# VH-VL binders against Arf guanine nucleotide exchange factor SYT1 (SYT1), part 3

Target 1, 216 residues: Arf guanine nucleotide exchange factor SYT1 (SYT1), of Saccharomyces cerevisiae (q06836r405to620)
Amino acid sequence: SRRSSSIVNALSSFVNLRSSSLSSSRQQHLQQQQQLQQKLDVSLEDLPPVPAPEFSDSCKDFLIKLAPYGKFIGIILTEKDDEFKKNCLNYLLTNCFEFKNDPLDIALRKLLMFLELPKETQQIDRLIMAFSFAYYKAQKSYSKKKGIECPWSNADQVYFIAFSLLMLHTDYFNPNNKSKMTKHDFVDLVHNDKYSGGNEIPMAVLTYFYENVTAK
Below, E stands for the ipSAE of ESMFold2; O stands for the ipSAE of ESMFold2 at other seeds; V2 stands for 0.75 times the mean of E and O plus 0.25 times the DockQ between their complexes.

## First folded at step 1 (VH-VL)

Design i8 (framework fv_inotuzumab; at its last look DockQ between E and O 0.45; V2 from the best seeds 0.00; counts 0 for: pae E 4.8 > 2)
Fold by ESMFold2-Fast, scan of step 1:
Parts: sequence; structure tokens; C-alpha cells
Structure i8 (fold): chain C 216 residues (1-216), chain A 124 residues (1-124), chain B 112 residues (1-112)
Amino acid sequence: as target 1 above (216 residues)
Amino acid sequence: EVQLVQSGAEVKKPGASVKVSCKASGYTFTGYWIHWVRQAPGQGLEWIGGINPSGGYTTYRRKFQGRVTMTADTSTSTVYMELSSLRSEDTAVYYCARDQGVVPAAIRYWFDPWGQGTLVTVSS
Amino acid sequence: DVQVTQSPSSLSASVGDRVTITCRSSQSLLHSYGKTYLSWYLHKPGKAPQLLIYEVSNRFSGVPDRFSGSGSGTDFTLTISSLQPEDFATYYCMQSIQLPYTFGQGTKVEIK
């Protein structure tokens, strides 16, 4: 059989700001503007109380219940260290996102287009860790299918680079930060990290990530 | 050459606030989390919280919530920990410490180097 | 919160002795991505704590080979194979898998 599409359809439908016209054919730039406006104007507290999972719920069942919360699903699933919600987040990221042909910076951007970044540091950690696992799995499968070597050694390495890119973005675009991380600082910092495998990433690739993350 | 240097000893009255600094040198300041740990006389080590200087992300132990504020000044590579509404129980040596890793060192790694410590005494 | 308990609270030893300190956590410290977040620190009055062991068994740079760590799940051990004069100190384990980070209560190693 094929991938379960009901959750993908539910998430996609919510991204279009429910109660608007049916159809995923809506223009991407209009959807992006609505997503941005939602992030600025609507908070989780403005929505009905989040349903608790029932004993008999599968991850798919619970994600269907969360579909109306759309962009907040990441925040909901990472609020506490909970094995069921972690499994639901992993299910969401492996079945509702396509990362196989994406560079890491593009995949991260894709994640954050659909899911609002949590404010709490431990929630950010849980989200990015789950993303990194899903991304690594997708990259490994894609490389195998294409008969090429996977550029990533493991999910921890992906997590290190993904979190570094998130920090770079925040550092670079934070108006209160008076000492922006330079391209040299970023590449040197990441490439000198032997513990997390940053040293295994070519400097040219890190330079590419820096330029893309800091562009406009 | 990687080191953390803290501000000097402080003596405060109950109800006052104290702000301790931790100046980093020898590494890329915004790449690493800085955590704060204290040791009251005759007690063990107690984790207070941490900050990532790049994004200003903070995490605090619940018992200090509302009393502790951590900030970072990237222009001087300095982290600050401010503790308000001081009580005699807050008398302790306060240490800053860097996560050994870069990221996700943020949440789940180990501490090195450590600052030399700042004695804060709260007495009337 | 994850509770961390050390045993013994104190011990008396002589130079050359083999010393073992145990750390027990209320929950497994094994992260889902395969790492176990348990570290060991040496602390002396008037000095900053110093890292000895990270991720259960990895000796930190410059730490003498007489120090070793072992364990898994909820049970961990720090061993000093031949105690030296500079090793009389208080030792702490720390879990960093879950916020808040928590330290054991400490084990004081005193001269016999």
C-alpha cells in the first residue's frame, strides 16, 4: 500500500486557513502571507482547549484530532516529555513531509513554513531533534535509491547542523545582537566540532548554508 | 585559552537583587550555551538555568522562575545572571559554565570550562 | 524531575586505594538517539568544579587515566584506580537528558 494521506490532507487543508475555499490549488504566495499573518495575530490560547489523547488513539487518530490546530501541532506535541506525543510527532514528520531531495536548509525552512517554532528551549530541542531524525531517514533512503553515498553520518550530525542553522538565523536577524556571526565564524565553529561530526561536512557546504540562511 | 571570568563577591540585604557577570574569551561566544550553577554552604551543586547568547534563548529551574533573569551582551561576550528578592538561603557561590558541545549542547551536554565562582552573601 | 542519588555520601581512603562511587537515576538517562547523558565532576572548596567524565565513560581531555566511568540506564559508577593526593575532593554526577539538570548530592572522598 501507499503512504497514509489523510493527515497530509488535513494539515494541508489547515495551512490554507480553514473556512476558506476548498482546494490545495491556492497560490503559494497567498498561503505564505496567510501563514505569516497567523503567526503574528493568532496564538494557541485563542483556540479551543487542546484535546487529550484517548487510550485507544493511534498517532494517526490523535493527529487527525489535532488537524484544526495546524501550525500549533509542533508546539502541542513538544509541550512535555511524553512518549506518545513524541511518536505522533515522528509519525507526522515521516509521513506528512517530503525531505528526500531537500538540502538541510530548505528542509528546515519547509518544516517552519508549516509548524510554528516553539518559544521554550526544550520544546525547540524536541522539535528539531524529531525533524533531524526524519530528515536523516529520508536522506538515507533517497541516497540508497539513487545509488549514491549518503552525505550524512547519523541523525545527531543532522541535528547539530540543523540547530546551528536555526541559531545562525536567529543571531543574524536579531536586531538586538550587535556582533553578528560572520561566515568565517560559522564555518570555523561548525567544522571544528569533531564530537557532533561537523568536521565531516565540507567547508563549501557550510559556506553554502551560511549564504542561504543569511540571504534576505 | 578558553576561559570564563566572573565578577567579584557581592554582599546584599534581604529583598535586594544581585547581578553576576561571566565574561567569555577564547571561543565563538554565540556558539555555546552558558549555564549557571550554585553551591550554598554545606550543600551540593544546584543547576539554576542557562542561556544561548545567539538567540537569547533561556531555560530556568522552576524554583527560580520569576526571580532569575539571564541575559547576554554579545558586544562584550558577557553573560549576566540577575537574582531578585534575595533571601538568606540564596547565600552561595555562583558559577557560570559552558556546555562542552556547540549545539545541541543547549540542553543535553556537559560543563567545561567553569568560571572561578562568585560568592553572594545575603545578610541583614 | 529526574532524581540523582550518589552512594556513599562520604568515604575515607588512603593514597593508592581503588575508589568507586555510584550514581543512580530515577529514570533512564538513555536518549532515544543512543546517547546517555551522565557526567562526573570533581569539586574542591574555593575552586570551580572540573569535568572528569562525559557521556558515562568518556574521559575529558587532560583527565588522568586512573579515572574511569561505566554504567547504563539508571546505574553508573565512577572509579579511581589508584587514589592520588590531589584526588581528595567531592565528586558529583549530573544528568542532562532532561530539564532541569540535576546533580547527585555529592560524595566526599576524605583522607583515612
Scores: ipSAE 0.197, ipTM 0.636, lowest interface PAE 5.0, mean pLDDT 82
Fold by ESMFold2, look of step 2:
Structure i8 (fold): chain C 216 residues (1-216), chain A 124 residues (1-124), chain B 112 residues (1-112)
Amino acid sequence: as target 1 above (216 residues)
Amino acid sequence: EVQLVQSGAEVKKPGASVKVSCKASGYTFTGYWIHWVRQAPGQGLEWIGGINPSGGYTTYRRKFQGRVTMTADTSTSTVYMELSSLRSEDTAVYYCARDQGVVPAAIRYWFDPWGQGTLVTVSS
Amino acid sequence: DVQVTQSPSSLSASVGDRVTITCRSSQSLLHSYGKTYLSWYLHKPGKAPQLLIYEVSNRFSGVPDRFSGSGSGTDFTLTISSLQPEDFATYYCMQSIQLPYTFGQGTKVEIK
């Protein structure tokens, strides 16, 4: 028996989010859609009303319904404290993104290339939580396959650093902020953290992260 | 010694605004979120919101959204909380408290130290 | 929002008594990555709240050994093994697993 073409189409559109190939035709189609949305400065309010989940929807079923919303899928899945949407976000990040070969700052950039960052603090928190879980799982699995030690102690540590990098970037490039966090303050504050394992990250790595996040 | 010292008691009429200050000392002011928590007479503790002094980034509990504004002055190591359109139900002791989580880290830890509290009385 | 419910709302006790206060949350406070975001505070009239216990069971600096915390998931307990005169106060638990942070309703421990 053959699978429905609608499932295959939905999966193929998400495969481009995980591809690192520049010559991939799936990657090229996604990039063209993103470029048009940037040129038109489309907002979520310009698109049709977001469909509600149906009684029988799986996470995959609902994500297929959300495919036309493109970069806004992250905002939609984090709009409220909803267990089903939380599961759909976890499904998306685990199955449609490829993080195993990326340093954390690059993986975070990759996430934000395809998903618009929410403006509400609670939505940002839910997105970065889900990202950090998916990233940690990918890193742990990759390290196991390679027979090497995972550089991360747990997903909470990943979340702590990822959120720190995101907030640093947002703060640093805010024109209204006159009191930007210095490299010394960032590295010292993060490396002294005992609650989420920031003290386990070498200062050289934190310095590298600061420089990469505040560049440009 | 890490300390938070708040401004003195305020008496206001309904519809007015109040601005409470919280001066920090003994630590890197821009390295930690500061939160505001209140206690109305006969009631428990209620989180209002928090501010990142480094960037002035804020988060507010939904019921206060639109009525509360938090700001920080890094030159004086002082956070301000302004609550507008005051109602008699806003009569409370207002506390500032430091999140143990370092900035730009998540605001997901525990509170120490706390300010001494500021009584705001709204009556008419 | 995560709701946190304490019990009892108040209790009367004598010096030397063992006191137990419970805190129940509407959802697990265990982060999937192994950290549980539950803390306990002591609050006396006219004074600032004081942090007692963080991350379920860790005593904050300077907190006496008679205070202990336990629990997991949604159910948590603060225990005072032998109540002292300075322990008559209101106790609050707080969840910080997600915004908005929420406190229990408080437990007033008063002299019998």
Scores: ipSAE 0.242, ipTM 0.631, lowest interface PAE 4.8, mean pLDDT 83
Fold by ESMFold2 at other seeds, look of step 2:
Structure i8 (fold): chain C 216 residues (1-216), chain A 124 residues (1-124), chain B 112 residues (1-112)
Amino acid sequence: as target 1 above (216 residues)
Amino acid sequence: EVQLVQSGAEVKKPGASVKVSCKASGYTFTGYWIHWVRQAPGQGLEWIGGINPSGGYTTYRRKFQGRVTMTADTSTSTVYMELSSLRSEDTAVYYCARDQGVVPAAIRYWFDPWGQGTLVTVSS
Amino acid sequence: DVQVTQSPSSLSASVGDRVTITCRSSQSLLHSYGKTYLSWYLHKPGKAPQLLIYEVSNRFSGVPDRFSGSGSGTDFTLTISSLQPEDFATYYCMQSIQLPYTFGQGTKVEIK
């Protein structure tokens, strides 16, 4: 009776619960707990050693074991190229995040509001790829349900744009970077890239993304 | 036409430094990483590192950490690689190469074009 | 580090021969979603290396149809269907799935 609800409750401290009128006061308590946890200056090194998966663990079982690690779950699941942990990350993104009917920049903001971005490029790549897969599936499913054409061609295209927005944000707000990428250069580079499908995205949409990602 | 043009051959003594230039043309210079690859006599290709000319971000192979410095001059669309504390084993042809993936995406694909190469000879 | 190993290290062939070069990586080059980060280069002494094949099997612009690539995961092949005089060179595979980028040791194709 509690198999599925346990994982949602265990992880909801970092994301909004999916809408429910019966859960409003609990949702507010969990959000306050999340806010306090995020205010603490805690590093992953300050926490107990991360448990290894047991052979019998489902993805859900392992995610429950990771719940005490909060914002660090993304870092843990991407530490190395591991198919089981990749599946756990996909499970997390399906159960704890709501991406349908969100513009990509808003969905990416939701992800990073609750999961700490890894510092290693390979870990960032794994996280954003998993996000892009989950986002694309949500968008495609939502579009089909509404009888409209999905605006994205595939998950790789989503990944290309999502990673571009992340790197643009990181670079733009890095005080050590003295030569920021301009709106014109960003839009031009992405729209002219023939290998990733960026050329299929209207320049006006790329302009909108740049403006939203670089706004303080 | 996208081109990378490198500086000429150099002869150095052990312990010295060398600085090789790579001038880019025909594309948005700050939009692509530039990598450096070398080939010692009778050996294969060895990746040294790369630079993102937007902001000058660099990554170096561990073997070269502390001896290599890469810089970019956006006003001249030129990347520089400086290798210090030269040893005879550093004798090689040094190539610059452009990553075909765009910088904003941080996706790395493959190298095109390559510079013509710069022979650096380290001898007593 | 991901290592890639080529075979053979050299071979002798005549104009018109079919030539096959293999590249094996220590890890899968298939990214978690679907791209495979393997490329092939041609290199002649005194010349810049030249991109031939990207993403396993795609010919780069201007590369003749006689060059083809295949493979998946950890095992890859470059084939030259009918060797031409300008094809006598050293060939390299490169993985770019992660840093440091690494090349195979090279395969020198020589005139028999």
Scores: ipSAE 0.305, ipTM 0.661, lowest interface PAE 4.2, mean pLDDT 83
ESMFold2 (binder alone), look of step 2: mean pLDDT 91; pTM 0.940

Design i9 (framework fv_inotuzumab; at its last look DockQ between E and O 0.59; V2 from the best seeds 0.00; counts 0 for: pae O 4.4 > 2)
Fold by ESMFold2, look of step 5:
Formats: structure tokens, C-alpha cells, sequence
Structure i9 (fold): chain C 216 residues (1-216), chain A 125 residues (1-125), chain B 112 residues (1-112)
């Protein structure tokens, strides 16, 4: 027999860090942000037309212009395949979110508490891809600083698991879906993947993700 | 064994509709996009659209928009493609195919790994 | 739409010959995070298409090692190193980086 893969060892450490990222002050901050977003209950169409970027705008300059759009910033920055807006989204996720101490499911919840998920599949792809890159980079940097192996092989693996969690959430909580994805189904779907490294994630970690996502 | 099994051949008149089924087995149905691809006589492969049974999300090639409807029945692990306002040009073999990797998005570098056997649809007066 | 164009449209070869098929895309198939969204399929009359190569160069499970893929950006090649009688088929490349998915027009390989 062989010891577990480097990914398995890293994910074991990642699971152990779950408690450290669940601080009381962060919980209160997240609750306050969620409450403010709920109060707005407005559609993007009801807001003034989105400003166009100026030639001299930095990502920060443009994001300041987008601040009034709140939860819709993710939708705006993923509207189409635009390199400047992609860079602005990367800037936002790197500088305005704190992912290094979070398990992936918590980080994804944090993202979706502040940014509305687009409805068009290609926009969802651009958002989750940007999130996964930012999350992976934060985790890799944090692991290096702590002298431990990063729990993730690459950003594509993060992307695959993040989408798997998002898919599970939308499936499980769809009231019209009478044949909901079971724990066995979810674990099987992810662990059978040999293309993005889903098969490298321990069954126990996948079970943990299922339980957390379906618990609400 | 992972398998997609399609309904049998159809003969239709111009202006009618056809509904082709594709039953999945041997894998967890709801996690994978199912695409539809056709081949008219003497022509190559043409992508029509796809459906994700998780959430029922669909996407259609623009030339078929308004004539094609894809649905999924998770209780029977079956997807359906209905093509309406049939023309003689719609005579083709229609295939369903599974996206290799699960995802909510349409698109991956891994292609479509499992294909149905095909369904011949003939449109003639 | 992203266009992919194959060359040649058909070819004839003997058993044991080396065969190459090219696929050119109207734009880069390289995704911003490093994967290239090109796959190859084999299609015999009366049979379903079969996935042969994914992400440019990876053989799908059960595909003989005489099949190989290469290329980058907009230019890709499928190679059959030693043609066998069962390799008589039409071969397609497909891009999956953007909707709609598009196939090349196909390359029919005929055994002499």
C-alpha cells in the first residue's frame, strides 16, 4: 500500500482549518452584508445604465464606478468575454474577499452572499472560473506561508469541485425536482472524475461537502 | 455499463413534429449535459443543442431556436428532443451524446464520451 | 461562431501507412486557464460516433496507441501511425470552447 496522494493529505489539513475560518466576527459581518442585500430586492434593469469604462480606468477605478450596482457586479463583469472586465473581476475577488482560511464550500457561500449568480450558463462559467482562480491562488499562497502542502492541485480542480457544489445546491433545493441528488449520487459523480482530479478527493471530504450544502 | 439508448426510426410529413427519446443507464443521470447532434445524408455532424437534467437548463443552436425543445425526465433518466415544423432538410440521423465531465456550464476540453445509437428521422410527403 | 475546417476532405491509404488529418480553427481554442478545447471523433456508417482524442492529445479509454493528436492555438493534427483495416471511417474534429459546438466537415479515410 501507499500513503495517500499529496491532494488527500492537503485536503485533510483543509478540513481541519474549517473551524478556524468560522469566527464570530466574520459571522456577524456576513449576516450584516446579507441583510443589506436582501433589503435592496431590485432588478438590474431598474438601475441606471451601466457606465462604460474609460481608456485610463484602472480595475479599481472601474470597480468604484460599479459600487452602486451591489450584488449585480458579478453579472456586469461577466456579461461577455471582455479582458478588461475579466481583470476587474479578478481584482475584486483577490482584493475584496478573504478566502485563505475558508473551506471551499464556505468560500463559495461567501461569494454568493455578496454577488448574484448569473442565469446564463456562460456568465456563470466566467464567474466561477474567476472565483476558482482567486481561491486557488489564496490557498496556495497561504499554504506556502504556513509551510504546508496546498490542498489543491490546480485551479481547474477547484473549478470542478466548486461547480459540483453549485450544481448540488441548485438540484437539491429546486422545489420542482422530486428526484433529488442523493449523497451516493453526488459522491459518485465527483469521485468518478479522472479529468479534473475529482477522484483525488477523499470520499469523506465529499461526504462533508454534501452534508454542508444540503443542510442549507 | 454506461449507455444511451434512443427511440426507433420515424417517418414524418413536412410540417409535422418529431419527438426522439434518449434513455440513460449505468451512471448518475442528473449530473451530465446531454447534447443532440445530427447527420443529414452526405453531410457531416451538426450540433443542435443540449440540456442539463439538473435544473432543466437548455441551450440551442440559433438555426433551431423556436423549432426545437429539449426536456428531461429524471424519474426515468430520459431526455427528449422535439423538432417541429419539419422540412425535408431535417431528414437525418439524430444522436444524443453525454458530456464527458459533469458541470453546470456547457463546454469542457473533454468532449462527449457516450453516444446513443442514433435515430433516423425521414421527412417526406 | 467558431469555425473549424478539416483537411483533406478525403484520402486513400494502404494498411500500414501513416495518415495525418489537420483541423484549423477561426480563433484560438486555448481557454484563459490553460486548457485547449479540441476533440476528435471517429464515425463509421451505421455506428454512433466515438470519442477518440480529448484536449488535443489525450487518447480516450480503449483507443489504440496508433492514434495521436497534437497542435495548439488554431492548428491541430490527428495522426494514425500505422493504418489498420478497422480504421476506415470518417474523422471529425470539434471545438467546445464556445457555443455553438462546431465540427469540422469530416475527413473520409479510405483503405486502398
Amino acid sequence: as target 1 above (216 residues)
Amino acid sequence: EVQLVQSGAEVKKPGASVKVSCKASGYTFTGYWIHWVRQAPGQGLEWIGGINPSGGYTTYRRKFQGRVTMTADTSTSTVYMELSSLRSEDTAVYYCARETRITMIVGSPYGMDVWGQGTLVTVSS
Amino acid sequence: DVQVTQSPSSLSASVGDRVTITCRSSQSLLHSYGKTYLSWYLHKPGKAPQLLIYEVSNRFSGVPDRFSGSGSGTDFTLTISSLQPEDFATYYCMQSIQLPYTFGQGTKVEIK
Scores: ipSAE 0.520, ipTM 0.751, lowest interface PAE 2.6, mean pLDDT 84
Fold by ESMFold2 at other seeds, look of step 2:
Structure i9 (fold): chain C 216 residues (1-216), chain A 125 residues (1-125), chain B 112 residues (1-112)
Amino acid sequence: as target 1 above (216 residues)
Amino acid sequence: EVQLVQSGAEVKKPGASVKVSCKASGYTFTGYWIHWVRQAPGQGLEWIGGINPSGGYTTYRRKFQGRVTMTADTSTSTVYMELSSLRSEDTAVYYCARETRITMIVGSPYGMDVWGQGTLVTVSS
Amino acid sequence: DVQVTQSPSSLSASVGDRVTITCRSSQSLLHSYGKTYLSWYLHKPGKAPQLLIYEVSNRFSGVPDRFSGSGSGTDFTLTISSLQPEDFATYYCMQSIQLPYTFGQGTKVEIK
């Protein structure tokens, strides 16, 4: 039989979680937006064939051509290991999202509210990596303007923490998981990482992420 | 100390199934992919598949699809690999190995840092 | 599948020799964001494989500095600068850029 839980299905439920960081007005807006998206249930196969880039297209020119594809733009831009589409995805994430004032968990929720996750793991990886670079760049630029130290060491660290948050959500909300990851387990898993700098994230910050991701 | 300890050697007849266990200790079990790799006599290393105990996600090499099942018991920190419809060419030492870094998406540049001691499975008629 | 091929399949060497093993992949192992998904393992009969090198050139904890890795894209090298008695083993490279993970066929380093 087919598995009822997949990485794609688990990640798709991530955007429906209430966050204590959102204002009441923004919470209501997000709920209304989610309701509309659910009603439409349009798939990429229902839409016209995706146009190919023209030789002279800038990233902006091509993104304008992709505008009718809405939430599927992330899937389209990550389909292949394509330098132009990678640049277009970076352009989208830096110019159409504002991350500088957001904790990582909020920024990730914003991303997934507006872009549908691809089904293939390599495409998911390209999307989250692009997000992590855009988020890191925004945070570093903001920190420089404020004369403070950037809380992130590099984009790979952001990438590692972003996927750790998604892993936590998947584990915690999987109905088939009898032994859910505790706060202690999550903090230890992330803080013991010396390869992507998880060990550099303060335990208090990791505790905050656990509490926010697992909140109902 | 981080360790993976596997169940003992098995002798099976063709057509039977075998279930090998791999018990993890010394680290937080959930979140790390556990892979299975085998080595037949005179052969190199062959990846079979992997499981992430966080969510129970599995991936299997195509040649084993339909014959292999990997499961995890988070309460005992144990992964199991069951291989069915055994053939003589399935005779091998089977290793479990941990992905070095936690990851939701299988595939990392950091390799597999901790390996079990291996379990010899012999299939003979 | 990504195919990886090692050269040589076997070699004979003496203690103190410099040993070079190459690994070639059928596709680039460079991820578009800059990391390369190539690792090296040592395997002795009756023992579990041991991670030596990850991400092309990084020695795993406790690995002696006589082991070094290099390369990029599709071409990689493991070098043992001065072979020691404990280094006689079979060496494997592995790609992890995509599933299935694949190993080279192995390079057996034997006493001359």
Scores: ipSAE 0.539, ipTM 0.767, lowest interface PAE 2.5, mean pLDDT 85
Fold by ESMFold2-Fast, scan of step 1:
Structure i9 (fold): chain C 216 residues (1-216), chain A 125 residues (1-125), chain B 112 residues (1-112)
Amino acid sequence: as target 1 above (216 residues)
Amino acid sequence: EVQLVQSGAEVKKPGASVKVSCKASGYTFTGYWIHWVRQAPGQGLEWIGGINPSGGYTTYRRKFQGRVTMTADTSTSTVYMELSSLRSEDTAVYYCARETRITMIVGSPYGMDVWGQGTLVTVSS
Amino acid sequence: DVQVTQSPSSLSASVGDRVTITCRSSQSLLHSYGKTYLSWYLHKPGKAPQLLIYEVSNRFSGVPDRFSGSGSGTDFTLTISSLQPEDFATYYCMQSIQLPYTFGQGTKVEIK
């Protein structure tokens, strides 16, 4: 699908998408910490009321209206199971983010640096599922262009691994958790999943994900 | 072997609170949501809520909001469900159950694969 | 809330019979990204419920091949091709696409 320069420009001040480069896990972690600090300074309630989409709005039109809401766009677009807002989220993730060269952990960090993770579980599901669909499509298209096999079987496998990474981050950095998940625990946990194809992911890749998610 | 083991039967008076435990073993405790489901005599299964031990995330059916509290102790791999302001209609067998798919959030097409043996809670006047 | 209704509420059957149980939801259980959030459980008195079928039609590990699930959208079916003595139980369908998770009312399969 074709990127829109107007949407990229409208969102760049909030997400820094056109000038951002995430080349090392240390740099990515530092940038994520900076985004987290910025999030503490502003809440959605501090901003003007979110505009309702007009009947004639395209996804582009509505996303441009949401640009001032920056990090809250993900929360706004996932508030309920709404077809138009779902299409807007899919458009955003497909046309405003670049995932083709990113390992999943880096792509997920990129997403969460620019979009605040919702607190409500169904909203988290809608956001990460949309992300996983967009990521899978980008990976499949890129692999086809390069004449190599796509390492991912389907979007649900991506979704499962993405949530496993979120779970690992929460487990590892939660100060109330007295028994942190070890690398062995994580690899075994994910690799034993037969339902979503976790067992198809090489253990070396899962080891890589563990090391990068738990890095300080 | 993956299993969930629950605490024993409870008899309570109306207005009291009950706290049921669910001890997990044989898997990575923080990787799975644990749900609570009850069955009153002669009735069907009713979902109460769930907890992810990793983040302490909880979700409750609206009718129990304010009366139910779910907590997790990661050091003992144990989930607790506390239900307060007990009424006779709360008499039921209470089950804990693991959500089949490893996930940070609740909601899976794969169902609940491992269940505790059940805890009978009797609320008598 | 998503309402889930089963039919029949009860049935009497003999060993070797084909048994069919239907489950209907008040709205589609198909997620926007292609998975259908419907599972089936077997429940016997004095025992915990057991997962039989997940994602409409997939048998859980160790579940005999006489159990099969089918359906899409709002209409789902559990079939037992040849009823065995251990199959006399109550069966429940569950939707997990929307909170709160909801079960059907149950279908009791009784010996004739």
Scores: ipSAE 0.310, ipTM 0.690, lowest interface PAE 4.2, mean pLDDT 84
ESMFold2, look of step 2: ipSAE 0.337; ipTM 0.708
ESMFold2 (binder alone), look of step 2: mean pLDDT 92; pTM 0.950
ESMFold2 (binder alone), look of step 5: mean pLDDT 92; pTM 0.950
ESMFold2 at other seeds, look of step 5: ipSAE 0.316; ipTM 0.676

Design p10 (from p9 with heavy chain S100R T101R R102Y I103F T104D I105W F106L G107S V108G V109A P110F Y112I; framework fv_praluzatamab)
Fold by ESMFold2-Fast, scan of step 1:
Structure p10 (fold): chain C 216 residues (1-216), chain A 123 residues (1-123), chain B 112 residues (1-112)
Amino acid sequence: as target 1 above (216 residues)
Amino acid sequence: QITLKESGPTLVKPTQTLTLTCTFSGFSLSTRGVGVGWIRQPPGKALEWLANIYWNDEKHYSPSLKSRLTITKDTSKNQVVLTITNVDPVDTATYYCAHRRYFDWLSGAFDIWGQGTLVTVSS
Amino acid sequence: DIVMTQSPLSLPVTPGEPASISCRSSQSLLHSNGYTYLYWYLQKPGQSPQLLIYLGSNRASGVPDRFSGSGSGTDFTLKISRVEAEDVGVYYCMQALQSPYTFGQGTKLEIK
């Protein structure tokens, strides 16, 4: 139906931005709308009740139903440890976002431009882990297509660095922290983590990430 | 699973130095954004925060007790040590150590607590 | 120092009935970063404190939906929509906006 097609196109447009091109009027319009939504003091609790998935729903079907919830889709899909919602989140991040040409900090910023970060640690973990899987898959596929070496070893490494960038932001702006994490401290901490593969990331790349996250 | 356990003497004489050790598992105090705090509770009274130590060795102390308190960590042993000098009977309390996520969405919360250790200060 | 004041100090409740605990701070707990550094803890008899609510209104993992935190600035409320026997204990509010972190006096919830 027309209404169904309109919602599908709206969802696709809302979350499917090309990372290498942010200058088109359409992309600028979507970015400005997202920023306006972030500035409005509208919470998920102020919106109509979230529809429950029906037995016959595919991930795409449920995401179409969630399209009107916009920035809250990430919060909705991570509220509980639910296999169907986890699959929907993975579908969203793999098929509706474009990460192949993005450095990690830009991809993470793109994610958070469209999806509000959950408040609870377990929900943030689910969102960032799903993002990291999608990002790694996109990077690996792109590198193989171009015949170049993938800069990432696995999704867990991506997760560790992505989460470290979020923690750096919290550290830098935390009022309880009287001694802000320096660039040297950040690089050393990440680079010393052999279990998660932080030691495999070039220090210049970590320095670049630090500067972008703390910029102000 | 995160667990913490306090240990130290159960009876200390006035003017002595009290040393308490927090031994933990399920996390590392070398992990970014993680800290451990000490909180005490005199019998029948409210909770009182004493000190925090963080992954980067940053230390915060209660101002009223700062001159008497020292907090240190040994990340290889998964231990945090609190030292209180020149104790007196008013320092009688159950002492707790607690996990703190300093740099995440639980910032400022003591989310997992040890079982506590009662320390009596008397002659 | 920021002073935290709770009321009531003693709260007898019939099981199944709602309960409400107030916490007031001597100054606003809202930071310029948008977070409210107010926390609620429950200490059951003979046990260590456990986190219920963090950053004003967020329920900690494993905490039943019957618990909710609300308020802003200097006035905060912890509500239990229907009190259960296992909810007995002393409830504390805490601020972590500035050092020293301070707790309220505690509210003892008892089943009638």
Scores: ipSAE 0.005, ipTM 0.478, lowest interface PAE 10.9, mean pLDDT 82

